# Designs tried in a protein design chat: VH-VL binders against Isthmin-1 (ism1). Part 29

Target 1, 164 residues: Isthmin-1 (ism1), of Danio rerio (Zebrafish) (Brachydanio rerio) (q5ege1r286to449)
Amino acid sequence: LFGVDTDSCERWMNCKSEFLKKYMSKVATDLPSCPCFYPTEVAYSTADVHDANTKRNFRWKDASGPKEKLEIYKPTARYCIRSMLTLESTTLAAQHCCYDDSMKLITRGKGAGTPNLISTEFSADLHYKVDILPWIICKGDWSRYNHARPPNNGQKCAENPQDE
Key: E = the ipSAE of ESMFold2; O = the ipSAE of OpenDDE; V2 = 0.75 times the mean of E and O plus 0.25 times the DockQ between their complexes.

## First folded at step 19 (VH-VL; framework fv_tiragolumab)

Design e2 (from j4 with heavy chain D107T; at its last look DockQ between E and O 0.65; V2 from the best seeds 0.00; counts 0 for: pae O 8.3 > 2)
Fold by OpenDDE, look of step 19:
Structure e2 (fold): chain C 164 residues (1-164), chain A 125 residues (1-125), chain B 113 residues (1-113)
Amino acid sequence: as target 1 above (164 residues)
Amino acid sequence: EVQLQQSGPGLVKPSQTLSLTCAISGDSVSSYNAAWNWIRQSPSRGLEWLGKTYYRSKWYNDYAVSVKGRITINPDTSKNQFSLQLNSVTPEDTAVFYCARDTIYGTWKEYFDYWGQGTLVTVSS
Amino acid sequence: DIVMTQSPDSLAVSLGERATINCKSSQSVLYSSDDKNYLAWYQQKPGQPPNLLIYWASTRESGVPDRFSGSGSGTDFTLTISSLQAEDVAVYYCQQYYTTPYTFGPGTKVEIK
């Protein structure tokens, strides 16, 4: 009688799964921090970057291609990158970082990258279900999505944009 | 099951506007998981993608450059359908027109899994 | 635009024999982020719309007989019918969905010899 009807986005946001919480905790420790600037090497191949927080080297791949549909999912982003899985990885996750026209990390807002709980290297299908579908369920409400899936700024890069 | 049902005239005079409608059943025109396309087929040009409309927090349209400026694809959420308008038609626009669905699949599954029955549109004076 | 080509233009094959259709894209349709080929195959019979057979270059659509298979990567792709059946007489098209505009091959007509 006193139940509150919530939309699908709210249900997703309020999902209390111990497994998911544990997994997300592992993801937070397993993934590299976003570089403050777009590593231009990824435009030609992959970029190897040392992550000070994890003390490991990570490879990054460009994720700015047309199939990423940045104009829809990250409308203020010009470039995006995704970390690659390593042999030392304890999760199937990938860090996702997006950058503006000046190749500066977007740390907040609708253009900010967010960790992918499932790397496309493992499964595009699961990536869709776990990472993309929630965005769709939330009807592209990036504020709600980002609240549940915060953008990474582990390197303490300058806030970008300033007014969002 | 998803079904697409096309309707519209099969004859259009030169310089006039070609208009077709595609009614959707089993899915929603405003589905976040789908996009709604128009494709035409002729002996001279083969299968040619013309454009699509899709809803992702707002409506988007993608059009082929070959028909850009003449084409409009509009959704109708009240009727769960979408339409094609092609202005200033010439005999070169004569073709069988198809509506078709593609979907999101992590990235985009921009292949077409469901098609309308097709509508022959002849441009002739 | 990515230009799609097919070979041969037409193919006559005896019943029960293998039919092979080739498709080539002017540029790679392999996406580096997911390592998938954005290539589909369709079957079209007279008076009908194209029917999806294969996507991601090698994945069969639900309901498609296992005698149909897709292979290839990058720019070169092949549709194979391992044992041609009478109902397989049709025109077959490849299509890239790597980038807009989506483009189709010119088609290959498969007939019974």
Scores: ipSAE 0.014, ipTM 0.613, lowest interface PAE 8.3, mean pLDDT 91
Fold by ESMFold2, look of step 19:
Structure e2 (fold): chain C 164 residues (1-164), chain A 125 residues (1-125), chain B 113 residues (1-113)
Amino acid sequence: as target 1 above (164 residues)
Amino acid sequence: EVQLQQSGPGLVKPSQTLSLTCAISGDSVSSYNAAWNWIRQSPSRGLEWLGKTYYRSKWYNDYAVSVKGRITINPDTSKNQFSLQLNSVTPEDTAVFYCARDTIYGTWKEYFDYWGQGTLVTVSS
Amino acid sequence: DIVMTQSPDSLAVSLGERATINCKSSQSVLYSSDDKNYLAWYQQKPGQPPNLLIYWASTRESGVPDRFSGSGSGTDFTLTISSLQAEDVAVYYCQQYYTTPYTFGPGTKVEIK
């Protein structure tokens, strides 16, 4: 349907919607901030972590398994977690946080987690279309992708990696 | 509507290289939703996954440990095919070889939905 | 590697009777993030490649008759043919796709008594 060749990634990045703007605002207020250190309980079960900014407790689930494909999507991360949906959630989103091998939050770069606009708990297929497919369309350009979906550091954790 | 058509010789001498080709219709070898696999079947080992190739801005390969160092899987985008090379074969490599598609990352379906017809490869003097 | 085993090695079942095939994995194939079991079942008739029957442990592929059903979770899985038909004579394989290398069970041969 397009008569001019344009970059599909640029079209996705430049697509604007009042619905999306409102949704992103809800996501920013609804989701917990990433803990600065990997909560080790998630290796065996879920972890309850208090979030000071929202004044709520959230359950977190490990997101480090082989199907997460960390070697492709988060190549400098060793561990990741994803927040679980609650009955009080106003969006379908999930916070996504990734950690280095010292269990410290990665706050920038190709290994940093980014919010999932659609939780895998709600729909794996819709999560793929909304959160994964755009990354694929942009051919893994984490810099462009992360401008649309900034990594969370609401707790102001130490920069990681340092320098660059 | 996806079809996989195999070709290649059915007899290979020991220490030589086994080469097979899988032609794809109804899909593209460079599809970002698919991975292209080789699997073999023998009486002694049953069904054994050998490896896959797939495209994500560049070509990636993933090979089974049992054949790593001997195996190469190559895409050919101009012919919409992918090939298997298995070096230094022995009679224990005698098997029916299948090519197969899985849908990786797209809808998270990583099972084999389309298979080639199979090629019996005998490794013998 | 995740080792897949099946039982029985073979079974003979009268037409219209229920056939039950078991599959075990050496590690859980349930992925915690999506709560799906990465387990598939295939049917293979003589001289043919395997054909996909079931994925996600319990979801039928298009065109597969309702008499085929899959169940189980984690490490223990079952394929059930509720009313065996003559065309169901085949070898049945389970396969995990949780992680590479993807691995298959040794197969269960189903025959008519």
Scores: ipSAE 0.270, ipTM 0.744, lowest interface PAE 5.0, mean pLDDT 86
ESMFold2 (binder alone), look of step 19: mean pLDDT 91; pTM 0.933

Design e3 (from j4 with heavy chain D107S; at its last look DockQ between E and O 0.03; V2 from the best seeds 0.00; counts 0 for: pae O 11.4 > 2, placed apart)
Fold by OpenDDE, look of step 19:
Structure e3 (fold): chain C 164 residues (1-164), chain A 125 residues (1-125), chain B 113 residues (1-113)
Amino acid sequence: as target 1 above (164 residues)
Amino acid sequence: EVQLQQSGPGLVKPSQTLSLTCAISGDSVSSYNAAWNWIRQSPSRGLEWLGKTYYRSKWYNDYAVSVKGRITINPDTSKNQFSLQLNSVTPEDTAVFYCARDTIYGSWKEYFDYWGQGTLVTVSS
Amino acid sequence: DIVMTQSPDSLAVSLGERATINCKSSQSVLYSSDDKNYLAWYQQKPGQPPNLLIYWASTRESGVPDRFSGSGSGTDFTLTISSLQAEDVAVYYCQQYYTTPYTFGPGTKVEIK
């Protein structure tokens, strides 16, 4: 998608597409903030959570299954969740949040969830290309990846981990 | 509206540390959508980007190689400002220093849309 | 580092006439993935910081008069003032933001003939 460059990761990070910028702006306003704690209801079904920032209710789905390959992409995360698309959504994005063994939000580091520009509900293939492939292109450099895709902490949850 | 207000001394002795501060209004120093830069201008070196600081779940700094090792850019969230420290200055560091903002929004907008008023810093004994 | 050059060093133009400033980069600042040129133009008046005029080589910043236009691609760029006004007397700089460190041209001084 980004081509094979000497430093494809850097080019991805420094992508200054006007379209992407506009889209990211919409994503920032469209997505719910991460809950500070893992909503345990998602383990059995979906969870409805009110988002104070957007003043809307969002439904969350568990994203901790084997297909998510957390051991690779979020090695310090025990649980992850993803917001579901709504009729009011203006983007195709999904919020992605990850939690440690204590079900506390990981706010930084290699285990932190990051917004998905393309929800898997819309297209798993596009999600892979837009959200996962860049991580691969960066050879798992989570620091650079998170630089371009900052983890969400809209609820001002406790920093986790503290020493990251 | 975004405004940047600079402050700091205009005279520094050789080998000492140059220190400037840029106060931000209309935006947050810890905004995910912004980065905060220092740029200097002199007749000999023209406009020169020195570095920037920005917050992405943690603080990051990027510095120009030309001043790397001597430069520190620090944010102050309590005062909504960021500072410049340049160590071991020489007369060659004499310049007008500017703080400036670029926006990111997940895609870097690395041109500068808002600038401070500038501060002339003269390095002289 | 990408080296930026400008020509001419200074330009004297009569009021109402066209002013043309050229900028060159030592390497292409066109990104193939989005087909955008990572080039900006600034206007600087004495005692003031640079003021953003153009980004993406040809997009005018909000509030910039229509008489200012940017063109070019790759390594060669041009800033044009279609009808020079008295308030346009300034030094103009190009800047690449294709890669760090961000670099500026040496500037072109525009004066009234």
Scores: ipSAE 0.006, ipTM 0.568, lowest interface PAE 11.4, mean pLDDT 90
Fold by ESMFold2, look of step 19:
Structure e3 (fold): chain C 164 residues (1-164), chain A 125 residues (1-125), chain B 113 residues (1-113)
Amino acid sequence: as target 1 above (164 residues)
Amino acid sequence: EVQLQQSGPGLVKPSQTLSLTCAISGDSVSSYNAAWNWIRQSPSRGLEWLGKTYYRSKWYNDYAVSVKGRITINPDTSKNQFSLQLNSVTPEDTAVFYCARDTIYGSWKEYFDYWGQGTLVTVSS
Amino acid sequence: DIVMTQSPDSLAVSLGERATINCKSSQSVLYSSDDKNYLAWYQQKPGQPPNLLIYWASTRESGVPDRFSGSGSGTDFTLTISSLQAEDVAVYYCQQYYTTPYTFGPGTKVEIK
């Protein structure tokens, strides 16, 4: 009786929730662009970075700790950062940026950061459901995942990795 | 309700391989919301985590440094089980061995919510 | 590796009295991104495997009586049994799950006086 076999990743990619569409639009205007280089002070504290596109200052935290499981979710990234929620935030989202061994922003591919629609500061459980489970359901297919959640390169950092 | 049932020999000779199996009911060994662990307990070392296996688009293993190179943890999806092999055992490996589930779902929770009944393994000639 | 220590090694408490068990980690188990302490407490009765009591330092597992509570943050943690019952005779372990290898405290034996 069950002759239809629907791909769960495809179902996730094609979600047409009106709430999600409006939320994604707000995320695009609310979040800072990723710095082109890893701000090394985040290893010991936070970093304040002015974002020219939004004309706001943002604080960034390191997101490279063991709970991030970078070896699974961002396998070519050595470092990552997240933007912090502030009193002026209009969404629950956090910008997520990942960097290679040379501390250069990864702009594409399996190590590139992708925006978190739900900050871990707001809810680790909801972050997992909204941002992590879809990657798992898509079986780690970063190209499909990144199509739905494009890595940020609003500062037009050099493409990384480069093709030869 | 999740249940873990252990099996395997309780006596192993030195230099041989210790082999134990944990059968899972109420969950799947390939579930994306769980990881499958082995932990041992001895009077001299207390509770000691040995390693885990879990599925995230492929199978992953993470092993304690103290046993890395001697340990293998294998899933068996057809039997809904996972196993422990510990090579080149010595009397210092004598312990009660437990299998345990951790819950990764919802917050990267890696505390152990379900345990097997325990298997005393004595390493003696 | 994060080394876990507990005090006291053993504790004898009269029925209905308060029991307090301390746990220290050699490094902080508080993750700044979510502000959670990755610390659990287990109870182990004779001849049984450990049973989960508390996770995230202070959250009671389902079915655990209200007399059990956890507190602390960073490196210093406490398990409290507000009114000891006969069925609470056990060894209690703390465990960090901040990073692998997951490590346990050496245990605290609780007995009725």
Scores: ipSAE 0.443, ipTM 0.800, lowest interface PAE 3.5, mean pLDDT 88
ESMFold2 (binder alone), look of step 19: mean pLDDT 91; pTM 0.931

Design e4 (from j4 with heavy chain D107M; at its last look DockQ between E and O 0.46; V2 from the best seeds 0.00; counts 0 for: pae E 5.5 > 2)
Fold by ESMFold2, look of step 19:
Structure e4 (fold): chain C 164 residues (1-164), chain A 125 residues (1-125), chain B 113 residues (1-113)
Amino acid sequence: as target 1 above (164 residues)
Amino acid sequence: EVQLQQSGPGLVKPSQTLSLTCAISGDSVSSYNAAWNWIRQSPSRGLEWLGKTYYRSKWYNDYAVSVKGRITINPDTSKNQFSLQLNSVTPEDTAVFYCARDTIYGMWKEYFDYWGQGTLVTVSS
Amino acid sequence: DIVMTQSPDSLAVSLGERATINCKSSQSVLYSSDDKNYLAWYQQKPGQPPNLLIYWASTRESGVPDRFSGSGSGTDFTLTISSLQAEDVAVYYCQQYYTTPYTFGPGTKVEIK
């Protein structure tokens, strides 16, 4: 009766559709693993980075600019990158990876990158609604957000930060 | 309807601290949809953004380089307001001070949609 | 910091005639990810705070008359008042909100000729 008022973050986390389940599984197989170190070539252009697990090269673009608002969304990250869409992409998603001051992949915690279900290359508007708005709805609770959108560490990079 | 109401003294002596308050109605100072700014206007500098405060899982402040080290902007959630403190003022700080809201609602829109009425602050002995 | 400049400093226009105000930024305010220019225009009348007219360089704020239009991209922007009315006498400012510190142009005073 008096339990009908549900936390909006909990509603987002628990609202699973058949389409979303299928899309998430495609995202998990479509996206490259995050490089363990920030590829410095992206500071000047795009960079091809070899993905050891799939044995393919993926293009990456810097995602560290002021509109990314890392101080809000990834407060311990200094650098971030996103994978670029290609003609071979099977989803609209982009891998998102964030790095500390030493250019090492952040694998967990509030600075860790999380996959974008909609690439900013496809639609900034849709990216905002699908990837950013839920973080806002969850009031920046990174642990709940990361539970729904786990940071990638498919290359099994060293844990960072270590003191959790 | 969002309204911003300013208060504070209009005369401040050199080397003292300028203090202004902006009371918010129709929105919350801790709203994820907004950031809370101070802007000043003088004939010599025109409109000059001073800084902002906003809440995203914690409180953040961004300050203009021109006043960094002298400025503090503080939210007060219990009173639904935010304040400006500017230390060590000189006559060059004489201006009309405005509080203003910017918003991230929808897309990252950081233009100022609501302004306070303005407070003339004169720094003079 | 992104420096904003405006021209002319002042402009006298007959009622019903066209007024054109230019604004330049020292670097691009176009964000390639969303293809939007982070540029706003404000109108300020004496004794009042600035009033928002245009955002995203060309989008009119609700309640702003159709005679106001914005155009331009990257570093070069224009505010046009197609048919000047008496109530349009004011100072007009451009402002970038691409990055902090947010910066304003020096203003253009529009008067009746």
Scores: ipSAE 0.174, ipTM 0.712, lowest interface PAE 5.5, mean pLDDT 87
Fold by OpenDDE, look of step 19:
Structure e4 (fold): chain C 164 residues (1-164), chain A 125 residues (1-125), chain B 113 residues (1-113)
Amino acid sequence: as target 1 above (164 residues)
Amino acid sequence: EVQLQQSGPGLVKPSQTLSLTCAISGDSVSSYNAAWNWIRQSPSRGLEWLGKTYYRSKWYNDYAVSVKGRITINPDTSKNQFSLQLNSVTPEDTAVFYCARDTIYGMWKEYFDYWGQGTLVTVSS
Amino acid sequence: DIVMTQSPDSLAVSLGERATINCKSSQSVLYSSDDKNYLAWYQQKPGQPPNLLIYWASTRESGVPDRFSGSGSGTDFTLTISSLQAEDVAVYYCQQYYTTPYTFGPGTKVEIK
């Protein structure tokens, strides 16, 4: 339905919006850092984790279910989690973190989680337009996507994978 | 507006291959926002999802286990259509077959918003 | 596989009266990440394909009359026609799209009493 070409990807990559820059700045300060390991409690419920960088507690939900289609969007990830919105949130964003089979954070590459500018809690449709559509526009080029949306490693977790 | 137009024979002999085609208008078979499904309906089995094909940087196919090994869903980008092949059919495969679209908007909305008109396929000697 | 059931099998309702159809899934179709129920309702008339009425358990598809409403969460869902009209005579199906294979209920036939 939407015309997708290489030029569109470049346009997205080179988009210079003051509003977007400001929002991204807020997102960077508003979101928690990714835990270095998958919090296993999310498999049964939500996990409350203290974030040292923001000095706030965040709740995480599992995002590894079939509806996430990790095999497509995060092909090397086994587990993913997403932070929940809080009353103190100044943005509508959610942190997105992905982990390998050993439950270790993927810090780079095609399997790495990237911040969602729009949380699915707010709007799945807007999340699609803002977070997923760019991936589609770039035809799944994770390198370019990750360049624009860098994976979070605020906890200085070990690089994973080592060879990418 | 999205339209799905089905075509194919309505009679197939046992052990032969059932073949149907679904032509798409108003959307693209290779759309990142869509997936293209085959569903059948019979009095004995009700509505049964058979499988889907969709493009996400590459082509993917998901098939129901009940027909896995016998089913092939292929896209044709040149004609903007997709097909169903079901091998080794038996009378139990007699049904009305539908092609249908589901969409993706961040989260997979795997409900079917557009349907073909349906094709009765009878498996009989 | 998620098994879908419906009740009743058939329902006769007077014109202008409320029709209620129930659907049950063998497991929850509520996704924790987005808190949405992956359930749809369809209307099917003879000789026609199913027509989408409701998705996300309670959201009406465009063009669907207000008299149609969906409710429920988890495993139990309900389709309600607040005031049955003559054109509402059809078979209604629920469908889960929480996981593959997608599965449908057996259908509920709604007739005029």
Scores: ipSAE 0.243, ipTM 0.783, lowest interface PAE 2.2, mean pLDDT 92
ESMFold2 (binder alone), look of step 19: mean pLDDT 91; pTM 0.925

Design e5 (from j4 with heavy chain D107N; at its last look DockQ between E and O 0.04; V2 from the best seeds 0.00; counts 0 for: pae O 11.4 > 2, placed apart)
Fold by OpenDDE, look of step 19:
Structure e5 (fold): chain C 164 residues (1-164), chain A 125 residues (1-125), chain B 113 residues (1-113)
Amino acid sequence: as target 1 above (164 residues)
Amino acid sequence: EVQLQQSGPGLVKPSQTLSLTCAISGDSVSSYNAAWNWIRQSPSRGLEWLGKTYYRSKWYNDYAVSVKGRITINPDTSKNQFSLQLNSVTPEDTAVFYCARDTIYGNWKEYFDYWGQGTLVTVSS
Amino acid sequence: DIVMTQSPDSLAVSLGERATINCKSSQSVLYSSDDKNYLAWYQQKPGQPPNLLIYWASTRESGVPDRFSGSGSGTDFTLTISSLQAEDVAVYYCQQYYTTPYTFGPGTKVEIK
């Protein structure tokens, strides 16, 4: 009767926490841009990649393993990587990038990686609550999720896929 | 007080491996707040950073491209030291080699606050 | 790689006079996220390793005399010795640690006139 009923996903998307806004702003400046291509060295170890925007090197780790459940969360992605935390980091966030079978960055859609506000290096449990649970709450609606957590294309990589 | 003590031979033949060791006192080789570097100095190339090793939940190495493929920096936690190996040396590798510490205080302090005494390594047949 | 240059190559200054050394980086070493210049200065005397003088472009290392000061931002930096002392005779180097590989300037030799 009074007020507007919104689902849990809408509540999450419309969260207007000042703290969150500030944190997201910091995340945007703290995280490296996604490489346009999957750094193949991550398959064997970590990869150091120079970020042109910050002019600093970042270390990346493969995030394509079974525990990532790409078939569920990133169904069109073949490979994913995640930036590693450093003591220089001002946030607990990690950049998350996903790639197709041609190792090209997915820049949009259900397969696109999105920034993790909490790196798994810090806390897997908190990562789940902050980054994964909202996806579940939104019932896998990648469109709404990506709206709240836009995929990174800071390197201005080719749009992929070409059409949605 | 942090002290770095270098050791190793000062003469190496061409194509052989240069090996140096840096013993640490007053700090830990596996400290989260430190990284351990090798730097060399020659009249022709000046001061040149070669690489570093550091522990952040696991061991990492960063190497300069100029020596990448020939260089290995290994920590030894049991002795609280780290070493330098440079393979396939040539006379161009002749230099004074320094081990040095950089530290992290909030941000990366990738400047070098403590240095070893230096070791002249001459590559000659 | 970031290339570091210094000027002059050598400098002769009378005791008690000001010595000024310039350092330039091929690209900015100012990090926008923390507004810090990733630039250090070292003093090296014969037979000794470099000794850290200044970091973050203008912060003196502990134990460094007040007569040493660093200034500048972005790509242009200056080390100043306000009153040169006999013990200040040395080669001075700037170094960027903005990105790997870390690189040093070629050095400036400071002598007494």
Scores: ipSAE 0.000, ipTM 0.583, lowest interface PAE 11.4, mean pLDDT 90
Fold by ESMFold2, look of step 19:
Structure e5 (fold): chain C 164 residues (1-164), chain A 125 residues (1-125), chain B 113 residues (1-113)
Amino acid sequence: as target 1 above (164 residues)
Amino acid sequence: EVQLQQSGPGLVKPSQTLSLTCAISGDSVSSYNAAWNWIRQSPSRGLEWLGKTYYRSKWYNDYAVSVKGRITINPDTSKNQFSLQLNSVTPEDTAVFYCARDTIYGNWKEYFDYWGQGTLVTVSS
Amino acid sequence: DIVMTQSPDSLAVSLGERATINCKSSQSVLYSSDDKNYLAWYQQKPGQPPNLLIYWASTRESGVPDRFSGSGSGTDFTLTISSLQAEDVAVYYCQQYYTTPYTFGPGTKVEIK
């Protein structure tokens, strides 16, 4: 039957598999926290940024180009970055962070970045299936999507936007 | 197998509206993994992308500036079709018009993998 | 807009010989995030719509013979037909799909000499 898309979205939101629980735990350990400000050197190349919480350096690349379709997926964001995979990575995931026009981290709402469980660096096709398709089957309801994939603010950046 | 079948009149008078329809089989016009395009071809302009429509939680349109705000592309989910309307046509709009699919499955694959058969539209008195 | 140019406009090649078609974009179509060139090649025979040959500059579409190959990066691209066959007589177009508006080259007509 047509017209019951909420059932698919609810099933995705409520996934409780032991594999997924273990993977999400490893992702939380593996990924850096989002920098509080957009590292402007990513506009020209990659940026190496120290992550205080893990005490490791991570390389970041810009994720703001026209192929990212920010007007659809992160409509209040002006800039985004994605962490790069390393030989030390224990997952295929990438941290994803989005910033407003003042280059401050968006920590909540429709413009906030959320972790990619599959990095585009590894596979755009798998990234689409795992990270993008759920957003689409939930009809772009960022509130439900973010509940399942919370935006990162491990650095305890100032809340942005201040009103929701 | 995806197939695109075009229909519409082949002769249009200047200042009138050109209207074409593209019927889709083997896919849905509201598919989350596809976008639906119109492209025209003439000796003077070559191949020219006109615009696209697609569904991502809501309907989006992207139109080429070259058609000067004269273009409208509409999906019809009940008939699994999408249409082209081009207003205020002139003889310079004479071309073979194609509908085409691009696939967004796997993201960023915006080349055209399936084309309609083409419709020659002549704009003259 | 990204302007696409092609050379030559027309090419006559003996059966079994190599045909080489060049395409140049006014801006880079390489996206650093995935290191892919958003460049496609199409073949169009008279009375038919274009058919996709190559995407991402060098990846052959399913069913395309091995004699077709694409190369290049950034702004300069080449389509090569090794050992031209009679059925390869057509017009060939490059197209960028890096950003809208998507734009095509003017085409290169390939004929048997």
Scores: ipSAE 0.328, ipTM 0.766, lowest interface PAE 4.7, mean pLDDT 88
ESMFold2 (binder alone), look of step 19: mean pLDDT 91; pTM 0.931

